VHH binders against c4kar8. Designs and how they scored, part 8

Target 1, 263 residues: c4kar8; the task's number for its first letter is 1
Amino acid sequence: MAELSTPSPASPAPLDGGRGDELEKFTLRGARQILQLLQDLITHRGLITAHTGGGHSFMTAVLKVDEERGRVVLDPSPDPQANRRALAAPRLTCVTQLDGIRIQFPLVGLGEGQDKGRPALFAPLPAEMLRLQRREFYRLQVPLAHELSCLLKAEDLARKPVEVSARVIDIGAGGVAVVVPTGAAEFVIGGTLPACRLALPDGEPIELDLEVRNLNRQTQRNGTEQLRVGLRFAALPRAADTRIQRYIFKTERALNAKARGGL
Below, E stands for the ipSAE of ESMFold2; O stands for the ipSAE of OpenDDE; V2 stands for 0.75 times the mean of E and O plus 0.25 times the DockQ between their complexes.

## First folded at step 29 (VHH; framework vhh_7pa5_2)

Design t29 (at its last look DockQ between E and O 0.53; V2 from the best seeds 0.00; counts 0 for: pae E 3.4 > 2)
Fold by OpenDDE, look of step 29:
Structure t29 (fold): chain B 263 residues (1-263), chain A 124 residues (1-124)
Amino acid sequence: as target 1 above (263 residues)
Amino acid sequence: QVQLVESGGGMVQPGGSLRLSCAASGFIFSDYSMSWVRRAPGKGPEWVSTISGSGGSTSYADSVKGRFTISRDNAKNTLYLQMNSLKPEDTALYYCAREGDHDFWSGYDTFDHWGQGTQVTVSS
């Protein structure tokens, strides 16, 4: 009888990953709401990507919610190494979606055991779950064909000014996510990149200040390392805002039209 | 609305072959990396393979490498998984999944859409 390592009753850790005050309104903290959302994930067999840090992740799913014990049961990875990483991680960041809405929640105090004779991972219920519902935080995935780019004014490791041309991978009203070559520049969360240039297809680049909000170094499945930078529009002129909104709208419309077979 | 519909699953004997298809709609198919994920009975989900939007790059789990081939036809908005030399261990529900890109707020990647899956059963 493999002794079920009872997960430590440690309080669930808060969401991380550059969450600001702006996300608070989308954060569920009610026990009932959390339970319901977890149940919904079970019902829909939601595929969850559990991030263990260091660019590592594994796929899991919520198997059940044990309300009596206040814990969630997850599928372990078929990869023993992934499970070891998970168990060694101080925190899992679980990311999934339901009906197109992104859901993110932390799990701490992960343990392994068996549920009904089946290997399982156990964790205390999350104290909070992020559910992004509002369009104001919508991020348009930029079509590759648009070749959207942002010229970043940054510094290298020697604090020498450098210009980095970054591919824009998503854009919203509040900012952009970009991909930069590894080692091209050093970024600091909370740092400002002044006088950057966002290139839109509809005209001249927009000059704007950007604030680094998120950094994510990730190894792609093909083995390529990629640095992704989340950038907030720190100072956006009204005219620029209008152009960005127009671009998003136009692109969405085009995508929808194409999806309908109209283009 | 983004839709992914898997097909081509079935029962096959060990050593046999199957070809899975995934019909995609509601988005520009070629702009997204696509993956196959499987979930075996009593096991957690397992990544199987990924192909880039252009189809120029592919990756495979070690468990399927050399036996499975992922491909896509962007003109048909269809993802494929050719599975050869199937083993009982390959028995699973196979999902077609769209890889989401970087999330601005969290910085974490995930699959943002997947289908209902197609069942593959390898048994003698």
Scores: ipSAE 0.265, ipTM 0.717, lowest interface PAE 1.9, mean pLDDT 85
Fold by ESMFold2, look of step 29:
Structure t29 (fold): chain B 263 residues (1-263), chain A 124 residues (1-124)
Amino acid sequence: as target 1 above (263 residues)
Amino acid sequence: QVQLVESGGGMVQPGGSLRLSCAASGFIFSDYSMSWVRRAPGKGPEWVSTISGSGGSTSYADSVKGRFTISRDNAKNTLYLQMNSLKPEDTALYYCAREGDHDFWSGYDTFDHWGQGTQVTVSS
């Protein structure tokens, strides 16, 4: 998988930072569980995206697990540059989804070699694997017609307060992702945006505090730069949580009904 | 139930053309970026091309730029790959793949569904 039209934007933020203790209960660290999950990827021919940093990635698959040597064997990329980036990267972040389960794991110490005369990549078994059920990572893609927006109370590059109206592109139990023009404000991973306002279709805007969790710079074909900002709900009142969950449930159900009726 | 069914593969002489189709069902097709991925004999998967949900943004692997064109018809829930000037190196099993929901926690892109593939063989 490649970045949309801008495969090498500078990334100021770590892609897997800020997961904290809330994800720890979904993290497998036992050797037996890790081996079984890797074997499941082999058995189901899991299509894995390996991220090397800087917005670069390549596709791979787990060819096998060498339990005796404690190694996993991967397909190399047909693109020699992707393989060079992978070998130079401090880690690969491998992601896939099988049967509604999102699977993510790091590989460190990647090397190249041969497996049965075939070029291959080798790495020690991962020390951890993240396994999330759909409800734990799901983000509803917001229908354009709903025009959901979030008013962000942020700071510009000079640390002056600014208000930015951002279109909400997805929403989940734990937060939203929005798009803003690059340079509209400065966002810092881990930073908190107090008293933002999320506008849902049926009711008054919800005032909530947001924490910046991830940033992705994108350049469109016409040269326009946008920033995709992942925002976590902080200290969400129960009533606001209920409204958000109701919106997600109703919208997903309506979208699924249209998909079935379109068959 | 999400389904992706590829078709349109076959045997073609070098320099020929094929058009692959991927019929999608069980989800709102226009909400998802879609990709073509191929696997040549004895080799791992290789990304070929991606198109945004609206169809307004496309990207291609260097090996196919100028020869392949990805497109979609959101009214028919169908993804296409027009393959021109085919070479023996294009021989592979071609899959369509749906970009998965973006992981809110990390933001990493991934695929969450793919088809069984359709075989393209380029030989004389």
Scores: ipSAE 0.361, ipTM 0.764, lowest interface PAE 3.4, mean pLDDT 82
ESMFold2 (binder alone), look of step 29: mean pLDDT 83; pTM 0.830

## First folded at step 30 (VHH; framework vhh_7pa5_2)

Design t30 (at its last look DockQ between E and O 0.28; V2 from the best seeds 0.00; counts 0 for: pae E 3.5 > 2)
Fold by OpenDDE, look of step 30:
Parts: structure tokens; sequence; C-alpha cells
Structure t30 (fold): chain B 263 residues (1-263), chain A 124 residues (1-124)
């Protein structure tokens, strides 16, 4: 009687697609912690964007956590096509936030059924949940009046060096988001932009290397497209880090004071 | 701190109209696409409408096309949803939601902020 060794369930792919070591400290793997966080999402009626791959996503929410069966119950999309995509996907990437903290978790083994006579999606409990709770991932929304800018050293379509002045939308300890005119330069995710210059209000521009992390195109009213570029600080000198942190701190204080009627 | 506060909900008869508002603060409002999302009792969230940061582009769910109009006043940091020809099926909690950029870390798009919602009830 050959003991059919039940294949050990393949460890779910890491949330970070291979960024492994840096995110580990923010990854929850404890069953109790995961259950609590899912319950908190229910309590707070958290809206979840579930990514099915191929650039497709749908809105959902955690309806129920079934601890006995070890599964999470999700609201299906009102779009049947989205549900079909979800069910066909080998993995859902769920993204949400709670109290300003970004939460991301994978779901695998999605199925459909009924919960109390209502259509629902079912999946095993996630094996891990990423909770970005540290300030390193916080992004300050830059006030328009501050007019932060970043001079990007990039290349055009012909691989000719170009300099692009970009407006900074948000800033954190780890990087910036900027907007540039479409076609101003060619950006490649994972590419490095060397010797860029970040302009802060408090002094000389900071020279730094930037890594392109994401790109998002937006169409303006006049038909002109803008490109939002997420940039990571690839190498940030300590002095520069201190200046950035100081700026963020001061700006946050000012914004909070204003919100309280103090300014 | 980013804050979104919905208002304008209420009870209305079928065929009636409501105008929802969302007051935004804590960020440069014009830099972000804004959306309305609704959640009906016993149903999952449903995307309703989106408007680009500049207001130049709008999109609607098929269920609300021709009846709802999304707009924004960037000078007032306010998002609007004009709802006409309301139906019982439109009964839901309506959320104002900010469309985040591609997440710096995860690389995934999401609504990164939303309000507490405003209740819309369409009933005879």
Amino acid sequence: as target 1 above (263 residues)
Amino acid sequence: QVQLVESGGGMVQPGGSLRLSCAASGFTFSDYSMSWVRRAPGKGPEWVSTISGSGGSTSYADSVKGRFTISRDNAKNTLYLQMNSLKPEDTALYYCAREGDHDFWSGYDTFDYWGQGTQVTVSS
C-alpha cells in the first residue's frame, strides 16, 4: 500500500514578487494575526481591490471569516465577467487599507458558492498578509504651494539623454511620486535614473539616484496625457535622508495645525 | 491627513433626484482621480463612476449611465454625484474614494482612501 505522499501545498508566492528580505518584517504569517486583521476589515467595512491579473481588478469586501472551515468569504463583483476572471486566476492580489495602513494579501484557490442564500466567493485563508505600518512607507501628500520638483535625468525614445523637470506629488522616506508630460522621456520599470536632483524648500537640491517603480498614465481635459512616475531612492545619503525627514515632519505638523484651526 | 467626507444622502421616491457631495482635504485634490463606489445591503461594493483629476474624463457603470453625472470643483476640493431618475436598486451606501497611483511598493492600483459613506434610500 504505497502511501500517496500528499504533495505539500506549494508555498504561496511571496507578496513582493521577489523583493523578499525587505518586506518580511511587515508580513504577518500568524494565524491569529491574520484572522484578527480580516475581522478588522469586516468591522470597518474595508473596500478591497482584488487584482486578477492582466490589468484587471474588481471591488470586493470581506463578508465573513469562517474559522472552522479555514476560509474567507468575499463579495462577488456585480460584473459576471470579473467573477469569471477571478475564478480563472491562479491568484488574487487583494489590496486595501485600514487606518491609513496599506494592507496586501494573496488569495489562492478561489471558488464560488452561496453564503446564506447569497452569491459569494470563497478562498482559503491567506497564508500571509502584508501590513505596511512603518513610517518608511508613509507618503506625505505634497501641498501644491510647496512646488516641490525633481529634475530627472532620463532618456528619450532615441536613447538620447534628456532632463525633465517633474512636479513631486508625494514624498516619503523611500521615494517620491512625480508627474511628467507624456513623451518627455522614456521610463522603464526597474530602470535607474542616475544623478537626479530633488528640490526641497529649505536649501540646495539633493542629488540622488532614482529607480522607476511604477508608471501610471492620466488623460487631461485637453486631451494631453500626463505620466505619473513612482520613484524609489536608490541611494540616499544620510544627510539627504535627514533633510527629507525634516521636511516631511515640518509639513505634517503644519498641515495638522491648519486642520485644527491653528493656522 | 487625507480626509473624505460624503454628504447629501437621504430618502427619495423612485424617479427622484439627489446630489451627493464629497469634501476632500489633506491632499492636492486635482492630482487624483476620484470615484464613487456604492454598497447595497447584502451586496458587494459596486463601482459607480470615476472622474479624472482635471475633470476632463469621466466614466460610469452601465447601471447608472444616462442617469448619474460625476463632477468636481477643484477650487473647492469637492466631488459631486448628481443622481437622477433614481431607482430602488440605487439604494446603497455611497462612498467617495480616491484612486491612488500605482503603489510605490506593491505596484498595484487601489482606492487608497474613502469616506464613511452617505446613505441613499430609494423607496416608495
Scores: ipSAE 0.511, ipTM 0.798, lowest interface PAE 1.0, mean pLDDT 86
Fold by ESMFold2, look of step 30:
Structure t30 (fold): chain B 263 residues (1-263), chain A 124 residues (1-124)
Amino acid sequence: as target 1 above (263 residues)
Amino acid sequence: QVQLVESGGGMVQPGGSLRLSCAASGFTFSDYSMSWVRRAPGKGPEWVSTISGSGGSTSYADSVKGRFTISRDNAKNTLYLQMNSLKPEDTALYYCAREGDHDFWSGYDTFDYWGQGTQVTVSS
């Protein structure tokens, strides 16, 4: 994690740094649901990382919810510079996780004051909270022995159709990452690859549409360059989703059993 | 189930030393960066130190640099914090925390599990 008082040049994107509408199904907007989740954070003394922008963050916790005033009350940082950044920030992005549930929420209008003689930070209740169960954010590292592949229907540099068989290196509910030889195809961030085929060990390949989210050039041990392509599932039929989740679950169980000596 | 259990706290005079331990279970310990976090009476949580999964990279809060040393023994699934030259302001509940999985959606890092803590008291 980044040091709380030292800026980092590689700042994460805001809460909705992806496409936004994909996260909508995991976004709580009901006042009752938001209050319940905040109370759970209080009860479990959730450790919250509060991002103030510019790569800066500090640790905090929700002290209480003031329902009468519609406010959330947070611990201030022991570092006065972190508190100054938080008060100056247009938005505070709070992130935590409880028992495999990832929770993110923005706070706007942060102020300082006291709560029963104790220094505190105050903000209006968030209008939304993102709640993701492990399956929605987890990415399984695919064992090489499984030889998972995805047939990509892409274009070459001359914009001619090409089919590229790409090795899948990780897989989660929202997408896959694959590797291809450098120059095998032209990929454009935001571009859509329709009718690709994901081959899982059991059953027929899954036909699905993929969106290119990131590209990263990598050098293999033998010096050969390859391209790592992050791919989002553009639309995922329920049957395909079920098959992917089953693969992840079974593979996790197999890996855990091997780690315990095959117990 | 992921469990993190701290031990080794106690009362010590200023200038003294303590060694904290955190026993980890229910996950592949070496896959995760681990941190020590402390909470002094009446104050919010404060990050103290982080160590990478392999143990090859460490970082420290300015307030503890040169006095505290984080380490891990991946064969024993145990995280350590050696605390030397202790000061009264080091008095706090110390707990270990696991860095959570990197997510695709936002890229924000956070902790996903932490222990109940062990009390360190440095009097006078």
Scores: ipSAE 0.347, ipTM 0.763, lowest interface PAE 3.5, mean pLDDT 82
ESMFold2 (binder alone), look of step 30: mean pLDDT 83; pTM 0.825

## First folded after the chat (VHH; framework vhh_7pa5_2)

Design t31 (at its last read DockQ between E and O 0.44; V2 from the best seeds 0.00; counts 0 for: pae E 2.5 > 2)
Fold by OpenDDE, last read:
Structure t31 (fold): chain B 263 residues (1-263), chain A 124 residues (1-124)
Amino acid sequence: as target 1 above (263 residues)
Amino acid sequence: QVQLVESGGGMVQPGGSLRLSCAASGFVFSDYSMSWVRRAPGKGPEWVSTISGSGGSTSYADSVKGRFTISRDNAKNTLYLQMNSLKPEDTALYYCAREGDHDFWSGYDTFDYWGQGTQVTVSS
């Protein structure tokens, strides 16, 4: 009786694995550039959200860059449990902004210690930092009042076809981000969802193929778990592209007008 | 341009109360969840409270639950934090922060804008 070696559960694909070549142009790998950016975060007292996995995060800040030791020093959380999670995590994903630019960087090998007699977290300098300029990665935040939705053609755990209505939270020329109820479907990064339907306010839903680019499980502060799915338009007809662009433009204009006190 | 300006900080005795305000401009205020974050001397930043864009949902850190109340006036583009039963441990610089845009690529959330902060000092 050959012991069928149960295939080891595929290590969850690093969330970063799906970013492919598209993010490469926004990724800094130069040591000097990384050091400068970290120093800028210190100077501006940047508030950093550090994600430890499992939908957990805590707030931190860069306290110091130790070039001699090749390490970054971070503020620990006032929550001991958050610190424990951080130290146990194989990877910390730090997210912040500077001058309107989103900054993201991984930290690996987190440790705890003392800096000038105060508790601190230490990690080797990041090997890379992502700088997303708003102009290049513009995603329109969908107004809640618009209630945009996307019908996802997905599969459940048993690989049975399921349809999931997901709320669209942002939209751009290249794709959408949606919120899916936990357990509604199974998604695989790099997987294609064919014949999905994007509902826009201006008419009939747009049929399109979507590629899963990112999965993020988030626990809301109210304790509710949500799955955010980043979806790329895999095949978008020209007419659909035009409609999406029109929607974005119209919505942006309306939002800007409202922000200026005109409505 | 997005701007957040905190006010209302000051010095109070233990057990006292303060009301912080944050004036928001440069964006549709009601479309964003807003938060208060604080940073005490020698400590890391700490999330305090969040309120949804509509104001229908609120959340609090355990350290302030029952004492602090977050609210907003969308007509005035203003966020508030009512702080009651203040303790010395509440001494911090308090920031008003906007929950950032959803990241299509990473899916990770962060605050994308915050103000200069307003100082709250609780001392006898």
Scores: ipSAE 0.787, ipTM 0.916, lowest interface PAE 0.6, mean pLDDT 87
Fold by ESMFold2, last read:
Structure t31 (fold): chain B 263 residues (1-263), chain A 124 residues (1-124)
Amino acid sequence: as target 1 above (263 residues)
Amino acid sequence: QVQLVESGGGMVQPGGSLRLSCAASGFVFSDYSMSWVRRAPGKGPEWVSTISGSGGSTSYADSVKGRFTISRDNAKNTLYLQMNSLKPEDTALYYCAREGDHDFWSGYDTFDYWGQGTQVTVSS
């Protein structure tokens, strides 16, 4: 149960349903590549978080690959309810990371049975596995001192244009998360915000089109409500991509050096 | 390089107590939620407890609630698990694990690093 809280009321879409075309370049579909990656998980005893939907998850591991039957064999949960949810789910989304590589794969047709007298879960081998380098999925937590902001060109409740200067709380190769006061603008998941401006410390703001991917209402310790807005970069120009990745690399390197110097 | 090193395991009788430690290095410790995960003999991994980066929020598996306490010292980059009223069922290899970064697109949580573990054995 790595998942400690539910996502926002509009939960993020599962990988297979929401991002297929943009993630296709990182998707493994070759049978030998899939088998090797599953074997790596077995060899390194990878800790897998298996998401069953509805904000529920459980810990598992790949016990073996049964090539003769075309199946992957997983540890069941010690929690019988988690196992029942997994068996009832139309799909199980398995996620882990090994050596900075994020690995995600769907399992469908999960069944329960025995492996050498030991309870186990079984599923057909996945037809695809997502394999991302850390920089491709990583989201840097932006230091407050950097004062990164994004000017959002959005609409209010009356559909009138508003500009909202939003603090950037994390940034990655594919997007940013920002916070705004609740009610500052109306955001719709899937909506686009054209010609927004991302301000990095080292130059002129970057003009970007953004797509709203998730919304999460948060209450600060002082009781003030804010909205966390997950924003995807639409059609990121190479120069902008280079500036963003340079910022992330330089900041992460500085933070890592500080952490090591403190130990 | 991220490194997590567990210690404090040992043998104890039922009803006894142990305190586990996990020394963290190679990352900004206070930025990450940290968890304890255990593997009992012949069984798969089981989540035990999680603590937020600031230490302000904790959660526990039902099997350990009221007996185990997770804590952290961000000045020492150390995660702790105080285990009281130990039962034979708590016998396991205990790992500390770092909560991985969300994939922006999916938002699914997972662990990205874990240690080698420290053995806890509860036996008469």
Scores: ipSAE 0.463, ipTM 0.809, lowest interface PAE 2.5, mean pLDDT 83
ESMFold2, last read: ipSAE 0.295, 0.368; ipTM 0.713, 0.769
ESMFold2 (binder alone), last read: mean pLDDT 82, 82, 83; pTM 0.818, 0.822, 0.823
OpenDDE, last read: ipSAE 0.678, 0.772; ipTM 0.873, 0.913

